# VH-VL binders against q9vpl3: the designs that were tried, part 194

Target 1, 224 residues: q9vpl3
Amino acid sequence: RGKINIQRPKAPHYERARVVAVTQPKYPELPKAKSCFKTRAERTQQQQENPYNEIIAREVRNWLDHSRLVAFFHLSSITADDIFRVRVQLHKQNLHLKSYGSKIIEQAVKNTRYEAIVPLFHSNHCIVFSPDPEKTAALLRIVRRVPQMVLLGGIVEETMLSRNQLVAYAQMPGLHAVQAQLVQTLSQAPGHLIQQLQAHQNSFVQVLDVHAKNQMNEETPKST
Below, E stands for the ipSAE of ESMFold2; O stands for the ipSAE of OpenDDE; V2 stands for 0.75 times the mean of E and O plus 0.25 times the DockQ between their complexes.

## First folded at step 7 (VH-VL)

Design D31 (framework fv_anetumab; at its last look DockQ between E and O 0.36; V2 from the best seeds 0.00; counts 0 for: pae E 2.7 > 2)
Fold by ESMFold2, look of step 7:
Structure D31 (fold): chain C 224 residues (1-224), chain A 121 residues (1-121), chain B 111 residues (1-111)
Amino acid sequence: as target 1 above (224 residues)
Amino acid sequence: QVELVQSGAEVKKPGESLKISCKGSGYSFTDYWIGWVRQAPGKGLEWMGIIYPGDSYTRYSPSFQGQVTISADKSISTAYLQWSSLKASDTAMYYCARDEGIYDSYYFDYWGQGTLVTVSS
Amino acid sequence: DIALTQPASVSGSPGQSITISCTGTSSDVGGDNYVSWYQQHPGKAPKLMIYEVSNRPSGVSNRFSGSKSGNTASLTISGLQAEDEADYYCSSYTSSSWPYVFGGGTKLTVL
């Protein structure tokens, strides 16, 4: 008969709806249940990322506040071994190579004079921090071996400098009075400079990415 | 005062090995690139390669890749150019030079006095 | 190696101005690329005369000047003197090789 067995496999929609209603009798006033669903992974990722971002943003702000030299680079595709070797050489000169997400940079520079730099970090990038502005020339000599690091500009003694201004600063004699005069003279309005660099950055990124891909297919790596 | 002093002239036979030197002084040797430039008798300058002594990273001109070895010993502030087996065509003046350029600029500001290498049977 | 084109020789009389050309491509001499110039007397090492197209190192006479237009760089020597008689080489960076390509050299004769 089987009639009992046939009656037990009831229509899924009707029986499932009744089971759900019975299991939640104390919550007849619940809001939009279907609209409120989130996966556990989505919630955990958002929560974990948010607290970690604030701690890292404080770290970046501390670097910015205590570094007399900050250099910004676009970073195209590079092997981990090559970037590690460069990081080691930079570290020997008290030059600290770091990379942070754009949201973290945005949090770090909020309500500071450096808010205008945020657009530079929407593409792949890295930043070099140092308390020693005299190390600018050493920095630029080391990064010559890394065409994947394209200089965008920097901050010297709390003054925003364009790419060309930073390079010119690096080539000047290192007397304190001369350096102070040079930074003042070479300074440019941060807003206009950032807009110009952002436009050139996007154009250069496209050209450099095509060039790097062609070189990767033809170039013979020396490190391996 | 920046100075690059190269080893003395060499007279060698084909097939012999040779290592010539370039000692830098008066600056931070590991912080500047050192290049090697060849000049065959009566001919112009040819770039051979360049080294960053800080970690011995090297890059060679395609014409000289596999023909010579460029190295450095940072403990004695010395760069080297080396052949495992000399040929008569290696007869030339060889210069080392310091590259003062930064970022996208490349130029040799100080040159060694040159090392004449003569390879004859 | 990519060679830059220079005239084999140029000549001038004392007091005159002369120009030595150095022609390459958009990837080595043209655009924002830098060119340097070297002077070499017989039996001597080369000496840097001009870097980054137009800059003079300390100790180089202001009679030497550099310029660039299109894919051609120029070294100009004003007030030509007997001591200027030498070989002159241009050099540039090219994206297809590490950092130097030299011109073939130009022999300057002071009449």
Scores: ipSAE 0.538, ipTM 0.784, lowest interface PAE 1.9, mean pLDDT 78
Fold by OpenDDE, look of step 9:
Structure D31 (fold): chain C 224 residues (1-224), chain A 121 residues (1-121), chain B 111 residues (1-111)
Amino acid sequence: as target 1 above (224 residues)
Amino acid sequence: QVELVQSGAEVKKPGESLKISCKGSGYSFTDYWIGWVRQAPGKGLEWMGIIYPGDSYTRYSPSFQGQVTISADKSISTAYLQWSSLKASDTAMYYCARDEGIYDSYYFDYWGQGTLVTVSS
Amino acid sequence: DIALTQPASVSGSPGQSITISCTGTSSDVGGDNYVSWYQQHPGKAPKLMIYEVSNRPSGVSNRFSGSKSGNTASLTISGLQAEDEADYYCSSYTSSSWPYVFGGGTKLTVL
C-alpha cells in the first residue's frame, strides 16, 4: 500500500475541484483599512455639516464687510515658515492674512455681493484683509519676497479688481496726495486768470491812451 | 524729501574687513526694498543684492553670493554692505538704491551718492 | 545668463533726437512692462529717467521718452542738449530667482 504523500496531495478530480470552488465561503473583503489620511475629497465633504463651518463662514463675511482692501492670492508650494514670516510682516502693516477652505468661502459668500470670488478658490489660497486701501502698495511690496504667493485679484472700496487693476491702483498716488495736487492746481488757476484779465485791461488802457494822444495831435491847428 | 546718504570713501588693504552704510530718510524705511550696486572704475552697473529692511530678508546676485553680506538696522533706517576679506578686485564705487516698484515691477527711484572703496596693497 | 545689450556709444547734435536701444537675449527679459532707464553723469550717482517702459518720474524732462517693441526697449531723447551727455543704462526684470539686470551702458556724446 503506497504511502500517501500527505505533503503533496493529488489535485482533486475536476468535478470535486469545481464543487470545492463553489462551496468556498466568500468572506467579505476586509474593509480596506481607512487610510489615516482622509483624501482631500473626504475632508471637504466632512466640512459641509460642521456647525463650526458656519461660524467660520460668518467670520469670513465679517472680514469682507469691514475691509476696504481685500487681496486674493494663490499659494504655490509655500512652506508654513514662509507664510508665517509674511503674516508677521503684513500684520505690522495692519494687513491680516487668512486662509480658508473653498467650501467655507462658498458658504460665506453665497447670495452675497461677493459671490463672484468663488471661482478664485479652486486650490490653496489665502486672503489678505485691511481696513485701509492705502496699504495696497505696502502689501504688494511685502509679498514680493514670496514668489509662491501669486496675486489673483482683489476688492478695493467694494469694487472687484483684476490683478492688473489692483497693481495699477497701488501705483496711484494716495487720495490725499491727489487732493493736494488738485488743490494746488486749482489754486494756481485763479492767479493765471487774474493775470490774463489784468493784461487785457492794461492793453485796453494803452490802446485808449494812444487813441487819445492821436486825437490831441490832430486838433492842434497848424498856426500858419 | 526722500534721501539716501552713504558713508564716506574707504581706503583698505587686501584681507581687511569693511562695512559701509546707507541711511534712508524722508520715507518709511521698512516699507521699501534697498539694493546695492557695484560700479568698477570705467565699468557698468552691477546689482549685488537687495534687502527688505522690515525683516531683513535678503537676496543676492549669484555673482556676489557669499562674497558680501547685506544687512539693515531699521531702528536707525540704515542698510549695510560688508566684506569679511577685501580683494583688490573689490575696488569700485558702491551705490545703495531704493526700489519703488511693487509686486513684479522693479525700478529704483532714489540713489545714494555712492561710496568709493579702494583696495590697494 | 540673461543679458541686456546696449550700444557702446551714441552721438548727436544739439536739437536732434537720438534713440538708445536695449535688447534682451530672451523673451523673458523685460516682461512686457518692466524696463527702466537711468542717466549717470561722470562722478555722479545714477538717476531714474524712465520706469515701466514709458513712465517718467516727477522732475524728469518730457524730452525723455521710452518705448518697447518685441525684445527691444528704446530710450528717446528729443531736443538734445549738452546736459544730456552722460551714460545711460537700461534695467529689466529677469526672473523670480534674480529680478535685476543692467545693460552694459551707452555713452551719449553731444557733439
Scores: ipSAE 0.806, ipTM 0.908, lowest interface PAE 0.6, mean pLDDT 86
ESMFold2 (binder alone), look of step 7: mean pLDDT 89; pTM 0.927
OpenDDE, look of step 7: ipSAE 0.769; ipTM 0.890
ESMFold2, look of step 9: ipSAE 0.379; ipTM 0.684
ESMFold2 (binder alone), look of step 9: mean pLDDT 89; pTM 0.925

Design D32 (framework fv_anetumab; at its last look DockQ between E and O 0.01; V2 from the best seeds 0.00; counts 0 for: pae O 3.2 > 2, placed apart)
Fold by ESMFold2, look of step 7:
Structure D32 (fold): chain C 224 residues (1-224), chain A 121 residues (1-121), chain B 111 residues (1-111)
Amino acid sequence: as target 1 above (224 residues)
Amino acid sequence: QVELVQSGAEVKKPGESLKISCKGSGYSFTSYWIGWVRQAPGKGLEWMGIIYPGDSYTRYSPSFQGQVTISADKSISTAYLQWSSLKASDTAMYYCARDLGIYESSYFDYWGQGTLVTVSS
Amino acid sequence: DIALTQPASVSGSPGQSITISCTGTSSDVGGDNYVSWYQQHPGKAPKLMIYDVSKRPSGVSNRFSGSKSGNTASLTISGLQAEDEADYYCSSYTSSYTLYVFGGGTKLTVL
């Protein structure tokens, strides 16, 4: 049979702890005494939630908290073999391709700065997480070959970036690119080397700040 | 300093084969795309195709698919454009150019000097 | 079938500003699509002047600027100089078709 019936549901740590708390008295001096004073409506609603969803939502929150790069994609029709190949390529670069239901994402980002991402998950989607923001270029080079993955935007170093801002971030010079610009600047105007390098770095910082501000302002309704 | 150096001019007859080269230096050759661009005499630029030398992933313009072969030898930082059977209409200047290729941002920041191919009876 | 339309020629006097247009469709120039501009002097390889619609590579004069409105991209050259006399090509890339397309080119003459 291709189906396996799992009759052994695992109770989440929270659910087991909640059952124990209900059957035993809690004292005011303990941190858990506060939970005993919750309204019955709050308690009943939380009890009815699927504990599996809460575990997965915590996984998503952990990914968001520990990833300095997060990229959001709309996913068009793609074969399982092709997306598996993409997942393997990404994994080699410490890029982790995930997909979660919009309900789970909503739970994970509730009352956080990331609540604005929830609408992105109403259609076919995927998310790429990485602790390495320098892997943004590698990510975007890989997905360039995958037209089924449509970049929507991302988060880099806790800053929300639009599609174009994320691309611009990936194009920023590293130490080697700065050294190449130094040689090119020397050929043009040797006396301005330090000033041009500093201005170039300041321009990148200002462009990122302007793009980040524009992204935040773009979430505000526009005037006519 | 980034450089793309192409092989010298070629004079050929129709039906002959040809392989021209583009050697990259001054950068990580396997980290950038190499594109080939044709310019017929007195005409504009035509994109022929592109290769990622890191894994030899290659895409062709529909107009040139099956007409040419694009390849690379990363051990010597060289890309190639190859014809199995030249036509008189292949007379043109051929450029190689480098593309960082970040998502849908695509532009050629450095170009080779060009290889003139002349195909005449 | 993607084609980018440029005027065949433009001209201007030294010190003036000139604009070269590049018109396509929503599939190649419009929306979030990227456009780049290349300068080519006679007998020379093209040189990148503008990428990603409006960005200048290092070493390119700030007299060159790019913009886009709807399905039309524009290259503007201010303070026109004799050395700006060249052919100019726009280009775009469409990921859905994996095509890189050049415009027909515009010959700029400095009077």
Scores: ipSAE 0.535, ipTM 0.790, lowest interface PAE 1.4, mean pLDDT 79
Fold by OpenDDE, look of step 7:
Structure D32 (fold): chain C 224 residues (1-224), chain A 121 residues (1-121), chain B 111 residues (1-111)
Amino acid sequence: as target 1 above (224 residues)
Amino acid sequence: QVELVQSGAEVKKPGESLKISCKGSGYSFTSYWIGWVRQAPGKGLEWMGIIYPGDSYTRYSPSFQGQVTISADKSISTAYLQWSSLKASDTAMYYCARDLGIYESSYFDYWGQGTLVTVSS
Amino acid sequence: DIALTQPASVSGSPGQSITISCTGTSSDVGGDNYVSWYQQHPGKAPKLMIYDVSKRPSGVSNRFSGSKSGNTASLTISGLQAEDEADYYCSSYTSSYTLYVFGGGTKLTVL
């Protein structure tokens, strides 16, 4: 069985060549003029508002409205499997990872207090939602292990925070913790004051006692 | 099994204060919202507000803002609804319900048995 | 103000299928997949029957189904039974200051 010469395929028989030539699909030449291509803007305008997008947009609004912690991430070359793993980890902490298209986000937040987030969605992104702002530290801890997730910023307690501000927030003791510390400190203050007052009184009494003892010693007649 | 148990019926006079309770069990109390719903006699359901027991974050219906106080004690898995001064118009059945707003849906899946509050002179 | 309108009453015979409508005044209500239905027997707490327009919780009979068209959500009860006699309330989540709105309720009578 002769070695099929892959480098110089034998020309087909004249009749076969003719049939192949006639049966070759004629593909229309791609329009060379840039003007023949609908601009991205034109293509986007013709995209009929998919009713489905409205539904998804409402979902996004629902998440935003119920969330006290929202974090925005850029995704860099992350696999679906990795995302799934992260999602599971986040979910265990009552953190919900979602991904939405930029158009959907825009639609969802249009004319709302969240409109400022739209510029964050220019590439592959995901959002993490939580009803608990105290989970910020947990979120950052989990995401730190995922280099493909880059923190861009977020919303905490209805306040837009930069990346750095979120990190700072996560490092702060929770409001309740701070309050507890304050109460503890305040509760200790009276005790300390009492101790200080008592210390002064005790010192005074000691001084008086010494004085009294000295006076008694002076009154003891030198028995000649 | 998820269960919400509310405090018993209350009979009060106008001007009196009242605090009713809703105790959750069978789930993570701090992970779900608790809503309060009023039903006046022979009337429909009215949403009053919600609370996140994890940190006691609250939201009120505009109609009930300043009229009632919603609170929670997560240590005993209990939510509260309270009035500083009751009115005759506060006579109603009050329900607590679990809200799943954070879990990709917004509805009340479990309800308490209700607390009847009667305010009469 | 977002309002949900329900018929005051609906009646049917055993074995029949009945539908209860819930119409929102705002386009926002019609687009929401966050419509839920609750059944309330006299002297009892409401029970969730349908959520997210058409989903049934565990333990709810398959006789209950939900749908939505435009700004109108519908609860359909097939094979009507005497035990179905109750008040039915629709509800919708809203992103406004009023997070939840209930319909006025529909009294279902089984003849």
Scores: ipSAE 0.035, ipTM 0.597, lowest interface PAE 3.2, mean pLDDT 84
ESMFold2 (binder alone), look of step 7: mean pLDDT 91; pTM 0.937

Design D33 (framework fv_romosozumab; at its last look DockQ between E and O 0.03; V2 from the best seeds 0.00; counts 0 for: pae O 5.3 > 2, grease 19.1 > 18.9, placed apart)
Fold by ESMFold2, look of step 7:
Parts: sequence; C-alpha cells; structure tokens
Structure D33 (fold): chain C 224 residues (1-224), chain A 121 residues (1-121), chain B 107 residues (1-107)
Amino acid sequence: as target 1 above (224 residues)
Amino acid sequence: EVQLVQSGAEVKKPGASVKVSCKASGYSFTDYWMHWVRQAPGQGLEWMGIIYPGDSYTGYNQKFKGRVTMTTDTSTSTAYMELRSLRSDDTAVYYCARDEGIYDSYYFDYWGQGTTVTVSS
Amino acid sequence: DIQMTQSPSSLSASVGDRVTITCRASQDISNYLNWYQQKPGKAPKLLIYEASSLQSGVPSRFSGSGSGTDFTLTISSLQPEDFATYYCQQYDSYPWTFGGGTKVEIK
C-alpha cells in the first residue's frame, strides 16, 4: 500500500539516464497527505494482536443485525480530510461509515447467512451501515463525487444485493414505504392484508418489472 | 410537486455580472444534484456546471474559465448561478435542472422555467 | 469533449407517422445517453434516460435504443403534441454535451 496525492498534478519527471547514474538530482518535494486509515496489512496485524477481537466482532454483528442498509465499498487511497468530509456528509443522512479487518468480519459473520461477504474484505474496504434503507439513494448520490469509494454491493432488509441490484433498488424510493407497509400488513388480520395488497398491486408489478429489466441490463455486454 | 422557480429576466451590459436564482420546492433540496444549462437564441443546449447543495461541491464546464460561480442557500432551498464579465454571446436562456440520477447515471428530470439574460451594449 | 451529432437536423411528418431520430457520439459512451423534448418557449422535458429507459409519465409511443456510439429515438405514431425539437445528451464524461437538435415539424 502507498500514499498518493490525488489533489494536485505531479511534478514533471526529469530523468536522464546518464546524469542519474553519476549524480542524483534533487526534485521538488510534493506535498504529502496524511491518511487516517491504516493499511489493510496494518489493520489486520493490529486486530490479530488485539485482546478484544471478540468484542469488536460483536460490534460488527450488532451493526449488521440492526442495520436495514449495509453497503460495501472498495476503498482506494484517500486523504484524511476527504474521508472525514465524506463521513460527516454520510452522518447527516444517518449513514455510518466504518472499516474493520477481514478476520474481524469473518469472525462476526461466522455461522450466519452473511458468510458469503467475507471475500469482499480481502482488499482495502469500508462499510456503510444505516437503519434507514430509504437512504440508499442519498448514499449513492454522495459517493458519486468520491471515486475512491467503489461500490461492491450491499444488504437491504436482510437481502444481499449486487452492485447493480442496489443501484436499481435506490432508483425506487417508494419501495421503503411499500416494505414498511408489507410488514405492518402481515401483522394485521387476513382481511386487511387482502385490501392492502390490492391497493399496492400496481406498485408491486412495477417493482418486479424494474427488477427484471435491471437483471437483463446487468448481464448485457458493453459495446466497444 | 417538484418545482424549480427561477428569477426574472435580466438585461445587462457587457462586462457586468448576473446572478440567477432557482428556488426549489417539493423535495429534499440537499439530497439531489442541481445543474445549470443555457440556450442561446436559436441554438441548442449547453451544460454549465453542477452543484451538490448538501455540501456545496461544484464542477464547472471549463468553457466558462472561472467566470461562473454556483452556490446554494439551504435555508431557503435556493440555488444561484453567477456569471461574471458578461459578453454579448452570453445572451441566452439559463435553466436550473434537478438531477434524478444516482451513482453513475445523470439525467435532468425537472427544469426551472428559464431566465432570459440579454447582454447588449 | 464528446461531440454528439444528431440527424436529421429537421424533418416534416404527419400525425400517425413513425419518426426516427438518430444520434452519434464521437466515442463509445456505453448507454450513458438521455433524450429530451423541447417545445418553443419551454424548458426541455426528459423522455428517455440511460439510452432506453422510459421516463415516468412519458407515452409508450416513445422508445430509445442503441449503445456505444449510435442511438435512436423512435416515435411509433406521431401525435400533434410531439411536434417539437429533440435533443440527445451524453453523460459519459465531462463536460456533458448535447446534440444539435432535431426539429420535428408538421407536413
């Protein structure tokens, strides 16, 4: 892992093989940005030596159990100022940016249906948790300006979604109200369920049509 | 429902500046990107720039070479576009437009009514 | 900048005709293309996003197709309210650019 400065162009490269072999010219130093994130290797090593690994794993499990939205991102090198600004903006939307070592994630999801997410954490990553699945669109709008955060996929209402499925879900903000109404409807008497399903029938058909279209688009080869 | 209401027409001299406003209603102003697009008389559309009202992040079309500034006032749900050092070829209708797209998709689902700016000697 | 070339620049058609408008990008833009309709004195109106997705409230007689560099807007049965200027717009790379427009006129 290295640190890179994405804010400014690098200085011109002056390289003369014959001159460099005898003398080493001193180039102007580029400003170095400090990163507040530890590397994946440093994070993994620190967590392996931490006597509280089970407590941290329980924290992750608690976030997973109480978050209706979980989004996974690959994280390339980012300045401390940039990641702090992103974390603040996400927090305003009740979106909580976290990162954990892969061993901690594996320990947290062991013996759960979420074991399939472990391979996502082999590279540098971050996770966004939220109790509010309706904030998926807001999350994706915020990260548009953060090329260092590359969406991998997520979990919405305990359902694992690919990148494309999560994007499709976010395009339907009314789905959150439908999901909440479905839960409330199932808690009511059977007669009320029939009435409410008939009222929402058009929205269900539209959701299914969008998901079917998105599944076909996800597998369409790109031109050129 | 969603409405974008722009300020009235303006007549300016070359070298002056203009600040066009766009008041948003019917949606969460800080959750959507806002764009500015202009259209010279008898011509097509030209993208000027984008702003995210949630944190004031901006991106500008380089054609305007630092003459444009986009800002927002989140307390009034109003976006502003200021164009400085006006030239006669800046005569156009200026639109604000809301961006409905997410992640890697951008499209303008709602537009303001347009503000005519006339630059004449 | 990505150049967007529309053709034809104008056309005349009758109510009920099938109308086809094409848009060519100067480089591959995948499906990052929108179509807008604009009537005189009015703001543009979104018809099609992501090359082929129909915007809510837009009649099903409008359809979009294409990917890469060549895109098509089709009006299957032209109606009186469809006489307008149509623009394609790419969002693959900054700056976003629009085609020059296609004016659809009566007759």
Scores: ipSAE 0.244, ipTM 0.638, lowest interface PAE 4.9, mean pLDDT 78
Fold by OpenDDE, look of step 7:
Structure D33 (fold): chain C 224 residues (1-224), chain A 121 residues (1-121), chain B 107 residues (1-107)
Amino acid sequence: as target 1 above (224 residues)
Amino acid sequence: EVQLVQSGAEVKKPGASVKVSCKASGYSFTDYWMHWVRQAPGQGLEWMGIIYPGDSYTGYNQKFKGRVTMTTDTSTSTAYMELRSLRSDDTAVYYCARDEGIYDSYYFDYWGQGTTVTVSS
Amino acid sequence: DIQMTQSPSSLSASVGDRVTITCRASQDISNYLNWYQQKPGKAPKLLIYEASSLQSGVPSRFSGSGSGTDFTLTISSLQPEDFATYYCQQYDSYPWTFGGGTKVEIK
């Protein structure tokens, strides 16, 4: 029975971590009285501001800001060899696989529009970046062959998507195809409007004609 | 026409280092992966590593335990393979090979002529 | 590492013969297998990629088949220029590995 390492508990499964993160009551931070001794947590946070971490955090921000496609994965018992293989495959598609510590991610996205991604990084994880959102289908195709990589969600064109939404996005026709479809749909709208407008006009004319005919029939004196 | 031209034969002593070059021509050097493969006399082929000239991304066979370094010079379209701490069992013909693989397919479509490296006391 | 086992290690054949070379992987590698031909003193040449796809410029007498763990290279009618050593190579997992080779000699 392997001794449960109590000193370094294994990070919970990503699903459990997510539930815990969402269910944690947000207690209003009590106004920190300036005079109280920095808690051990505050001291540890200050000591961990390694200039190196700042550099890495800046790198992460840079990737996020310049990527039009970002995908988040949980890694389940994946080997270094498997990661290397996947990395090469992704790289050929101009997809960049990166792995960062949870603390670094937190630091990188703090007070940014990406802050909502922090709960995704409680376990072993990796991020795939791309400047091309059209590579979403390629990404999903590659990672489908890697059962150790579990898609959690992503960001496409500055929009956060769930796993299912990302899959749906990958199945959509390209932007140009969608635009073409939109134009086609819009081009059909005026025809329908014109038909409706004409129908109303025709109906109005018909009513007027009936009224005129009825008035003419009333004016014809019955010659007895 | 795609061509890979490697540097000439080398004779080295045990413990020395050797650097083999591979000059590429006839294609966009930065768009294709480059591999290194060696073949000991009378033996089979052994994959050594991979490099992408576009960003210098590298992967190595762990069998070489950090003795191998692959680099590229994009200005001259030349790939380099350095093997350090040479041993007698490193005596082999060393090949560079272009990878034309797409998506989930990888294969070596062009090879250098090979460079013979002899390690002798 | 994935081990690739080729059989036979050598064979003797005559011009016009049908030649079959087998390659077995130590684990399932799907169709991630290539075949190369090497003549003495020359670099290997690609024959088949993705287990069964014929490389451009390679004669149609060469064919590849198989998936998973068992693969076969077939030369339907051996020609004088086909006397060489043949290697299979997997690219399913790093490090990429080659078979031990099969030398085809003239009878």
Scores: ipSAE 0.021, ipTM 0.571, lowest interface PAE 5.3, mean pLDDT 84
ESMFold2 (binder alone), look of step 7: mean pLDDT 91; pTM 0.921

